# Designs tried in a protein design chat: VHH binders against Decaprenyl-diphosphate synthase subunit 2 (dlp1). Part 24

Target 1, 294 residues: Decaprenyl-diphosphate synthase subunit 2 (dlp1), of Schizosaccharomyces pombe (o13851)
Amino acid sequence: MSFPFASLLKRPSAISSLLSLKKPGSWSSILLKAVGVLSRDSRWHSDLLKMLTEEMDSLNGQINTWTDNNPLLDEITKPYRKSSTRFFHPLLVLLMSRASVNGDPPSQQLFQRYKQLARVTELIHAANIIHINIGEEQSNEQIKLATLVGDYLLGKASVDLAHLENNAITEIMASVIANLVEGHFGSRQNGSVGLSNERTILLQSAFMPAKACLCASILNNSSQYINDACFNYGKFLGLSLQLAHKPVSPDAQVLQKNNDILKTYVENAKSSLSVFPDIEAKQALMEIANSVSK
Below, E stands for the ipSAE of ESMFold2; O stands for the ipSAE of OpenDDE; V2 stands for 0.75 times the mean of E and O plus 0.25 times the DockQ between their complexes.

## First folded at step 23 (VHH; framework vhh_7b18_3)

Design u1 (from m2 with E101Y; at its last look DockQ between E and O 0.37; V2 from the best seeds 0.00; counts 0 for: pae E 2.3 > 2)
Fold by ESMFold2, look of step 23:
Structure u1 (fold): chain B 294 residues (1-294), chain A 120 residues (1-120)
Amino acid sequence: as target 1 above (294 residues)
Amino acid sequence: QVQLVETGGGLVQPGGSLRLSCAASGFTFSWYAMGWARQVPGKGLEWVSYIYFGGDTEYQDSVKGRFTISRDNAKSTVYLQMNSLKPEDTAVYYCARYPYYSPGEKMDVWGQGTQVTVSS
């Protein structure tokens, strides 16, 4: 059912659709550089993206079988399938894992744990997108299916977290789910994001990449100083990405304020990387942050 | 060594102005939300204002429109511009930091405090 990922890499325009963002051309070049960094560790980057593609397709196939190909399932999963940030967090985990290594290349066993953490991030992301797209205009059947599918994905993520056998990582990644829920309720009650609302953006968009990056460094047994830097890179990257996708304000003063805040977020993300040695993983993370500001 | 040092307190007449400064050191300033709190005589400690990493601000109702919080990340400094001061603003003012992972909840580092006295 899944399209072979190696074939996707031979067609660069197809890769940009997997990581679709505001400027596909610039993200395409960043993806290629990130793949280049990971290729120096054998084929493990290909293995990650292939594993994720196959797992998400398998889960979709299982649910189609259970629901006798219920046509509502296509509508329920469509928001995730068209998400502009699909597989982005897994890539951040791999890049951050490489950037925060202080010694020898990671063992094959440690690399498998990086891939497992990456999988957790994508499962939580998919579940969140499916859940937040439940609206009051939907039928009871649509609401039930979307709820159950999202819950199933969270259950799968919880199993994967248990297999990592790291209590700190389990607590941190579970707290992402709480952050996303709080952010959803906050956005419905506070509605407008016309003036900068950093708390709301933090909950909805920034804690996920922040905590994913933090957990990557925890798997490396990094110092607290490095852990803090990894968290703050992800935090400010998430803040910047969300602000960059915000609708353009018709008010020139609000537009200028938001552009100034975006510059601050991007600068903070980049400065957080100063703790890392100048290696290709760091350069890829810098270019991801730069592409948001361009 | 994490440190916050307030300056700019003093005596001022009602209706006057003061500008408090808070110099921060020993941590990556740009990662943190910062704030001001005050200890009013005969009353508990109360928050006054805080400012997020990118400049988003919040204020206690009693100071809205009169006080302005700002930050300069390049100088690692937080400011509180206090205008139209009232005798009720008399307090020891503390600069404070929030943990970078939970801004707006509980301040984790405090300065020495600076006395502001509004009196005829």
Scores: ipSAE 0.492, ipTM 0.779, lowest interface PAE 2.3, mean pLDDT 81
Fold by OpenDDE, look of step 23:
Structure u1 (fold): chain B 294 residues (1-294), chain A 120 residues (1-120)
Amino acid sequence: as target 1 above (294 residues)
Amino acid sequence: QVQLVETGGGLVQPGGSLRLSCAASGFTFSWYAMGWARQVPGKGLEWVSYIYFGGDTEYQDSVKGRFTISRDNAKSTVYLQMNSLKPEDTAVYYCARYPYYSPGEKMDVWGQGTQVTVSS
């Protein structure tokens, strides 16, 4: 089914950047598919898509300002720019914000909050990617710049987070930053620091999308029941993503086990969506989950 | 309605054993990390043990080797086997749900608590 990309291209530059990274089965491909779902029939979806596009343009613009005629900055930002998960979290935030709405359409002010939250998640993600992809093999200058750039992005995220004027969200999203760092260390110190493997995986891959989805729900003043559902969707989606991208084991039994676990995670993600009405946003989230299992 | 109900507390002599149970209802039990915390009168709440949804476990240093946490997802129940009990283990023990799977994280659901008293 040829996605009519032509109607989506009000801002071709942001979408084009995703298209350039399009590999079959990549998360970029998944994002494009989800965007396609959002481009359908409702004013709501149009607004969400617009927000996403604006965020993409904003971040791309920022990175470009740094890398223009600076090869070193180009290298340190390359892992993020080439990441298949670029802008994935903002998409989840926007979709979840729509899915978890109860009652009247959100005000313009609330839309701005969704956008801010989306930006926060992507900034944190970008910072994390830049930080974790720098190693001892790089020059001291590269290490320093990567650290500074990542920290700068986290700083920007913190400002945007503060503008949300929600202490609960601030606490939750701040904890994501800590989780990612802890997860990074946990992966290197397998066995010595006493962190369980399960914890490490949650810290590295699951808490970010889980807490992002939760915060989207919180913005809508949703019930605890809905909040839990949003969190669990993100959690199991994150776990699914981690497992799906894991190197293939040469052991057939291990491979089968992993596939079974993946199936379980995907099903759990989908089941979490049962609390939402049957709207396009829910369908998009469902499709994202389904795409991981393929 | 989301609920946790603790049972199994009581009075035991030093060196004795108790098994606490926590029955969960109103949510998908297998999706959540569960744990035990305890509170000594006049002191703050301290975590004792966690069990993740996948089955991994964590313990406070003071109870390592003596306490064992387990879960039965079919029964939506979490257990705490407490062996070699000491007077310092005297506290109200609370069962809790931990959505973020980390020690020290805020409990979003907890039980009424069960009294454990270790005394000669």
Scores: ipSAE 0.639, ipTM 0.849, lowest interface PAE 0.8, mean pLDDT 84
ESMFold2 (binder alone), look of step 23: mean pLDDT 85; pTM 0.859

Design u2 (from m2 with Y100L E101Y; at its last look DockQ between E and O 0.13; V2 from the best seeds 0.00; counts 0 for: pae O 4.3 > 2, placed apart)
Fold by OpenDDE, look of step 23:
Structure u2 (fold): chain B 294 residues (1-294), chain A 120 residues (1-120)
Amino acid sequence: as target 1 above (294 residues)
Amino acid sequence: QVQLVETGGGLVQPGGSLRLSCAASGFTFSWYAMGWARQVPGKGLEWVSYIYFGGDTEYQDSVKGRFTISRDNAKSTVYLQMNSLKPEDTAVYYCARYPLYSPGEKMDVWGQGTQVTVSS
């Protein structure tokens, strides 16, 4: 289901209506609720929502320009456009940015940095989705275009990273790109010499949200303790999402084991949030984690 | 120069205890997750434990409840307290650094290792 996220963000009043129309507990519903949290509280939260909306519009606009009258590009970008995790990472960045604030409200400059970080995460995600959906079944032209489009997005992300003027964040987010690629290769190697299953899952699904959350915290000059908590939330959330999206095993024992593991991951994600004050942003993050286990 | 130096290895009887230390230099210690790995002769390297820059810890199942990893950022040192040692714990123990803010990833800096022998 194409998440009409962009249209909803333009009309906060419409968010409530959409929430009513969606199946309770659906992933889309939960994300919409999270967006709603950013819209209802303070001017500060409203600004975050605005940032998210702008980023979504910008990225959607760019993709649409590419796909306009180009069926090949439409096909290449389709996996991303239909992805359930579209704009998820930016949302996490903004929520975590709010949750990890210590002290005075962020300056305008800091807001810009949040926006940049959010954009970086989505660009990387988009690129990754486009790249990993390339298969041998596609024409050489499709493969080439998909590669180029993904690379372009990564290039754009790199420019945005440079504009953050933070070497630590640059290193961390750059490593995400490498992680995703490594994870992709690891999954193809069914042989004895391949990456462990655990490592593969971390690379493919956990490190992106973990490091995104961490960087959000770093922008706030948070303590190492808070930074670690942010990282852990993202890590366990990513692990949870990966596990939740796995095909259901016909083996009841395996299914039970997976469910137990999922519960553990979700609880660990939630526990990581204990370091934050009881604000709406924290609650939103908590709900996101809870939604994965349902 | 980035350097890790392990100490505290030795011979101990089964059920005994050892405390390994790893002194780090040449980098901002507090920014990095640190860990221990071990290698048995003729076998591959296996991770034992690592500690986040924020203090969270992870352990291999085989050492859970027996080993405790800790760190002192002021001294740029990571420790491994090993209790209830077993003959199967005999190995060369290596201290290692994880990539910046990337615990559990491939270690990028290693010490020279310290021999731990558990024998009656």
Scores: ipSAE 0.031, ipTM 0.465, lowest interface PAE 4.3, mean pLDDT 82
Fold by ESMFold2, look of step 23:
Parts: structure tokens; C-alpha cells; sequence
Structure u2 (fold): chain B 294 residues (1-294), chain A 120 residues (1-120)
């Protein structure tokens, strides 16, 4: 069963605090804590999830029009619509942009660029989910439609990247697509029972949040020292989330090894945040990392 | 300054063992994948082994089963345990670091190297 994401569009601060006490360790609880922090910090941040939901619904409506309401569209988009990681990367972008700012609140122009970067991350994520769920058992029509829908979303992401007018960010975010592809083929060949190797997890799950966090700090014109810390936070957060969501191994030695590795990943993510001043955005990022190992 | 310092090389007879250590400083060690490479006389530089953040390892075929890489994040140290040494293992051994943003590509920081000589 999917978590009720519709309720996440409402962001009163008192509700987010109560939900964090009542729903420990779930991704919905983590998302609500982060939304609460963003709502308290800035009016502009509070609208992001609403804006993204409306934009993704609008894109889906456009595709329905082009495909003459093809009934297969609902089936091919379902893996993304039911994904528990919907809006995860946009949220990291905004939290990290807030945590890595030097002094003054961002201008309206800079905040617009944070939102554009956040949209890029979600478009790439949605396209990846749709593409990786294409299987041999689907009809030729289903395969073609899923391929074209994912390609359309990547095209939209590319336009948004071009409008950011930043070569480094364009290269970094485009390279995420390559990472996901390499990881997909590596995982299929691995065929492992239990642990997949760290390289595969890095490609499939960690480069996306790492590079999203890095690009947020680049938009702030942060130092290389800050950029490295932002990247490392996203990297170890992504590694820890993937490891925490794997099925529990029946081998006690493997289980203990995985728990030790998970603790190491979480500690590395948290230590990366030491470069930031003690503000609410940093505390939200810290709480997200802490929640993984609960 | 980023620094890697290898120790533990020396002269051993065939079939012997050595343990190489690499002390790292000037960077946050636990963030990085690490590895070993060697310069074999007449053969050039070749990769030996790497170790990732959580301890995953890989080895070149010629050393698999004989060499073991490990790391101790608390001591910022990488180790290479070399058993059943052969004359063809004679080389200068380098500790190296993978780049933060591309840990599976070209190693970016190298130590000075430590000589390992396997002979009667």
C-alpha cells in the first residue's frame, strides 16, 4: 500500500511535528518533517510540493491528449505514481540549498533556480522509474508508449537544465542519467542473493541524491569544501536508504555486516553536515539521516 | 595537504608474506574508496586491488586468493596482506585514492610507494 501523498500538500508546522512523533522511521514521516522545515523557513519553499504535483499532473494530461486517452498510459505511469520516493530529490535540493546558503536569504531569482533544479531531479527520477519497469512480457504497444513517455520527461528535464544556464550543473545532472543506465545493466548481471556490491548501489541509488545536493550548493556559489560535503551527504544518504530497504538476510553474519555498514553510511552522511551552521535546514537533513537506521 | 604514506615493504623469499600499510592524512578518509597498484619492472603500472566505503573489495586475477585488502576508518589506514609471494610480485607498491565524485574511475592521489622484492 502507498502512503497518502495527497495529505503532504498541506504543510502546517504543528501537523508536521505531531506526525513525526506518531510515525517513526517511515519515509512519509521523514518527508513531512522536511516539508515542515521548508514551510517555516520560507514562503517560497512551502509551495514546492504543490507546484510539482500540479506540474506532473499537467504533463500527464498532455500525454493523455496526445495518446487519445490510451488506457495503457495509466498502467505504464503507475510505478512512478506509487513510488515512495516521489519528490525525495526535490526536497533534498531545497533543504541543501537552504543549508549551504552564505548569510542572506536567497533572492527571488535564485529561488526560482532552486525550483528549476528540483523539477529536473524529479523529471529524471520519473523517467527512470518508467523506463526501468519496461519488461519482456509487455505488449509492443506498452513498450513503445513507456519508452516515449520516459523520453518526453527527459526532454523536459533537458530544457529546464538549459534554462539554468550553468554548464557544470548541466554536465553533472546529465551524468546521473548515465549512472542510472550503467547501474541498471550492472544489477541485472550481478544476480546476487543478499548484498549487491557497493558500486551497483552507488550507480543505482546514490549518485542521484549526491549530484542533486552538489548542484544545489553550486547554485549558491559555495566553496569546493562545501560542495564536497553536500555531495558526500547525498551519496551516503542514498547508499544508506538502499541498504536499509533490502530484505533482511537469513544469515546472521550477513545481517550483522549489513547493520554495521548501514551505521557507517549514516554516520558519514551526518558528519558531512558539520560544515554548516546550526540552522533548521541542517537539523532536518540530520533527522533524515538519523531516521534511516531506526 | 593530502598525503598517503606506505610502509611494510621489504625483501622476502618466495612463498613468504608481507603486510603493507598506508597511512592517510589531509582528507576525510571514510568518504573515499581506496586501492593499491604496483609498478612491475618492465611491465608498467598495474592495478592490484580496491576497497569501497563499506568494505567491498576486488582483486586482479593474478593476486586473487593470495592478497587481501582491508581498511580501518578509525585509523585512516588501508592494508594489503600479501601471502604466497612469487618473484613476479616484485614491484613498487603504491597506495592510491579514488576521486570523491568518480570512485570507480582513475585514481587521483598516490603515495610515494614501497618496494617489495621476492627472491631467493
Amino acid sequence: as target 1 above (294 residues)
Amino acid sequence: QVQLVETGGGLVQPGGSLRLSCAASGFTFSWYAMGWARQVPGKGLEWVSYIYFGGDTEYQDSVKGRFTISRDNAKSTVYLQMNSLKPEDTAVYYCARYPLYSPGEKMDVWGQGTQVTVSS
Scores: ipSAE 0.597, ipTM 0.835, lowest interface PAE 1.9, mean pLDDT 81
ESMFold2 (binder alone), look of step 23: mean pLDDT 85; pTM 0.862

Design u3 (from m2 with E101M; at its last look DockQ between E and O 0.71; V2 from the best seeds 0.00; counts 0 for: pae E 2.3 > 2)
Fold by ESMFold2, look of step 23:
Structure u3 (fold): chain B 294 residues (1-294), chain A 120 residues (1-120)
Amino acid sequence: as target 1 above (294 residues)
Amino acid sequence: QVQLVETGGGLVQPGGSLRLSCAASGFTFSWYAMGWARQVPGKGLEWVSYIYFGGDTEYQDSVKGRFTISRDNAKSTVYLQMNSLKPEDTAVYYCARYPYMSPGEKMDVWGQGTQVTVSS
């Protein structure tokens, strides 16, 4: 069986395929608004999504070859294939790279580096989803296959990071992997002697978009002031998304506290954007943050 | 002009209470996790408590149940309420800010410190 990434992206437009498979009023609708804004301004998102589609097709083909089309591959990749957050971090990289350059289009050389960073973020995301969905109900063969596929994706991400030839970006994006692992263990100990709720969502959901946005700004050679703003946008966006999608607490005091915190996270994400010029990329980032709260 | 200024230290008897305040300026306070650390004479610097940007808290084992960290984002202020004070709590207490909001990472801005002395 083929890797499911390719089957989702066979539609005439990668954007249309992505959007048609997502539920209305969900994370997909947030992505749709952002894609709509970018489509009015440039074709960057189309080129990025096409590149990612082709690269995932190539990886899919290679894995099928190595495994002699092992039928367990569909089960292993299903959690990622059905994830509503596919290509979200690549989109953030594109939006942030445009917002933090003061609106000028990037050189082709710089755009190639954005694409490579975007690829790294999606490879790490895919690997994480495949790994965290390994459970006790799976056979030893299924567990081993899922582990190896996720490890392969992390290996590809590591090669891409090395090719960016930027030690700061390599350290930052590699640390996302550690954050995700620590967050997984904190989630398993939730409600025990484990991590606090905010620390858990910071690790599981916020460092990935925060560090992706930060690295996009670093590629632009932005000031530390701009870098900090990019990081904090991604951080508070990730925190707000996770909090907004958590199961509603039956405790009225906890429910009110979470609603107040959510408002704070969204306002912090929006205020982070004040450092950017008023262009369509900023407007898209603002609308993404606004759409988190109902 | 990033600045943290601690107040509220002093001399207190064992079993007593103190409330430390840390006024922050020169940065967007609500973006950052904040913490308290203390310099115990002869023992070096040790962490005391953290408070995240949304209010969750963590405490060193030796102060759990006795100390309470809190924050007021509207006033850009962090507080440490210290109850049931013991002579071993005697230290210079520092307010600190985390870079990149990474709890457990090195804090990047420190206050001048405020002396807390617990003795009869």
Scores: ipSAE 0.475, ipTM 0.777, lowest interface PAE 2.3, mean pLDDT 79
Fold by OpenDDE, look of step 23:
Structure u3 (fold): chain B 294 residues (1-294), chain A 120 residues (1-120)
Amino acid sequence: as target 1 above (294 residues)
Amino acid sequence: QVQLVETGGGLVQPGGSLRLSCAASGFTFSWYAMGWARQVPGKGLEWVSYIYFGGDTEYQDSVKGRFTISRDNAKSTVYLQMNSLKPEDTAVYYCARYPYMSPGEKMDVWGQGTQVTVSS
């Protein structure tokens, strides 16, 4: 399932182009709908959409600066540029930021913080994709460059985190980096001494969106109750996505088990949204969750 | 109020069995991985077993093959079946909630504990 965002990277005003790309029922279509929700009803929503667009353009610009006339860097960054999850986490951050607001509309300063958080999540994601896609079959130069580029992105993310001036968020998002690395190693040791399958999935795919959503809620000074809900939405969404994209087992029993688990994860994701008011942002999040099981 | 209440502890002879239960309340049970930890007097807290959302389980090496963790989401309860108990299993056993289950992650909620004593 190709994220519509891949095509957006090549063109200015990425959101407008995303809206034009409709494969009905596709993951891309659902995300486009979600983006559309951020544009329709209020100045607040419009601002979120603008933030998303700016983030996409900014990050795309950065990648392009690296790959310009450098075939090695182009190859190293290709897995990220083609990733179906490109800019997904920023979208979640913005939607969750909207969904978890309680009270007055966010200040301009708070909007800036949302943008920063969104950028942090994507930088970490990009770094992770670049790091995990490098293999022994590649040249030493490619391995070195991939390592350096990923590290650079993580460094940049760390600076952005510092600018949020929130130690709790910094700690949480920093831990995501460690989780991703741990998950990567865990997957290689799948056997008698390795991490359980579910633990591996948590580390690789669930904690990133979970903690991103949590941090969005924290920015809003939400209650622990709301924070927990945000975390759990992201967690179960991440679990669902990973499981849904897993290769189909030839074993019918295993397949059935996985389907049952997937249903459970999706339902848990949806149930976590029950704490939010019935607004468009919530609906978008609900649709995203529902799309994973279909 | 978030609560975990352990039951089922007691005195058993070596080779005996116990089944611990933990009743959870005040939160959505199915959203969390659950586990058991134990503390021997004078020693630190050590993990014993985890059970995840999809039913995967993990065990400390010392209890593998002897202990079985399970959960009933409908009853918001987690269980620990302990077979072939040894004197070294003597400890206070705590039921715990594990929100992240990542390295370095600690339990965020735990019960009062239940005493398990294995002695001849």
Scores: ipSAE 0.676, ipTM 0.855, lowest interface PAE 0.7, mean pLDDT 85
ESMFold2 (binder alone), look of step 23: mean pLDDT 84; pTM 0.853

Design u4 (from m2 with E105Y; at its last look DockQ between E and O 0.50; V2 from the best seeds 0.00; counts 0 for: pae E 6.1 > 2)
Fold by OpenDDE, look of step 23:
Structure u4 (fold): chain B 294 residues (1-294), chain A 120 residues (1-120)
Amino acid sequence: as target 1 above (294 residues)
Amino acid sequence: QVQLVETGGGLVQPGGSLRLSCAASGFTFSWYAMGWARQVPGKGLEWVSYIYFGGDTEYQDSVKGRFTISRDNAKSTVYLQMNSLKPEDTAVYYCARYPYESPGYKMDVWGQGTQVTVSS
């Protein structure tokens, strides 16, 4: 499902109209709803929405500059452009940033840090998608360009990460890059490298959103208790998303087991949100989690 | 209050067995990866075994095939079955929580430790 997220975020007023057109309960619909929630309730939420829009525009602009009149670059970036998880991590970062705020409204400087973190997550995600979708069946030129483009995005992410001036966040988000690569190799070797299935799934799908959420909390100087909750939300959300998108087994027993596991992940994600006050950001996160089980 | 309490340590002969238990309280046990580390006097902390929240396990090479980690979420307890014990296994064993689901991450909670001594 092509996430027309980029066009929708440009016009908040258009978000409402798009929500009406999409099947209720679709992943895209839920994300749009979440964005809409951020736009309506407070000046603070409006600022978050603006940040998200700016990030999306910036990244799209960059990609477009590369792909303009270059069919090869268009092909290598297509998996990312068509990804259902495009700009998902930035949204999580912004929502979690809002949900985990304790006390006074964030300063302008802190907002900039949220934006930077959001950008970092999306750049890493984009790079990962580009890297993992290139294979031996492609031309050497395509492989080379995909590698270079992905590396470039990681480079940009690293610069933005450095600008956060937080060593803890730098370490955490840098580790995400390594995790994704390790997960990729683990999946190909069917356990020959000694990675457990659970470890592989964590590396591929869960650590990114988990650590992104954690970093959002860290920016707010939250307690360890809150940090853990944020991490666990992202972790279980990532696990649930991975499982939900897994091919359906023809074995009914396996299917049932997977559904039970999915339910557990979703419930754990929701439970982790119990530490937050009842605000719109929390509700949005709750809805996102709920949407995975449907 | 978040707590971990280790039990089951003791003196055993080479080739003997011990079962360590770690009772957890003050947090949602099932959400966290748990593990065991050990420390020999004068040496650093060494990772021994790790169990993910879903139940998959990892072991240090030196204990593979001899040690088995398990967990009971209903009892909020993690176990370490140690078989074929060797003198080199002598150490204080610590139960630890790993909030970020990785043995390489820093533990945030650990117990008081339990002494394991393997000697003739």
Scores: ipSAE 0.703, ipTM 0.872, lowest interface PAE 0.8, mean pLDDT 85
Fold by ESMFold2, look of step 23:
Structure u4 (fold): chain B 294 residues (1-294), chain A 120 residues (1-120)
Amino acid sequence: as target 1 above (294 residues)
Amino acid sequence: QVQLVETGGGLVQPGGSLRLSCAASGFTFSWYAMGWARQVPGKGLEWVSYIYFGGDTEYQDSVKGRFTISRDNAKSTVYLQMNSLKPEDTAVYYCARYPYESPGYKMDVWGQGTQVTVSS
């Protein structure tokens, strides 16, 4: 396969090259700003990125073994490989874990739990992207392979989540999977109450970053006040990113409404950070939010 | 410290109008979906409407077209404009906040309620 999932993750320079290929006002620009702040703070970002790269390589190796290097793997993984939000949730976990510190610096065991949570978020994201891109135009072999690959990733995420040994985090992150499924099925048009566009966006785009940020603060034993702020930052950031990536409407009234809503979401994300001390992790989170609308 | 205070209830004739207001304090209002519920005499509490963070709205079937929910984030206030009122709309109306997610989740903060009476 010419662009395998594992090859992209093995090459840190390939990650930088991928970021350079994106438009300046896109996800790659946002990621570059966040990585820049992490580099100023410490080396902890390199450890996380190395761990994620090695984990995805290991999973890809297992999938290639099970499928006898089936050439369809490139097509199955393409939606994830082209996703603008790869490693976004792990980054949020790392930044929010740093920003919501309450008390002494984290032990090595606690830091390993931040990394495990980050890993879980990316596995769920990858599985969701692979599953939602299954279409009826695909062959039975393609559908079966995509289903099994996504299931494997969810199974791995579930085992890693259980290894965190925190029932609240397990419940919250498992509910993300349910949110994503509900959002995919929208209105339940067989006579049930329909879903609004905003509700669908919450389910598909906002609850995963919100609950990832919430769980990071729960690992730090933060107060409910801090937990609420972490959740709301992730929620409004996810809402703002989804809205910012919508096609620009030619209707001036629709365009103005969407711009007003985007500004509200960005302002809400930023205001949630006011509860944190003024450290580099907070500054990175502020810059991420500011970058969505620029 | 989290509080919701309803105002604007009263007595109106059938076909009349009222506007309820709900002032919120002690939390960041713009972060939350908000809603209205009502307690009809001799019946249980029932949902009336809600408004999401971005302004999308939903209504109970019996009030669609007659009631309009709105919010003003700058004033931390949610409103319920009630038109074409009927005697069956007589109830104590409560403002409520939703926690992290919209209406699939239990409302977590309630106001004290305001009486609406529709009578000839």
Scores: ipSAE 0.166, ipTM 0.621, lowest interface PAE 6.1, mean pLDDT 78
ESMFold2 (binder alone), look of step 23: mean pLDDT 84; pTM 0.853

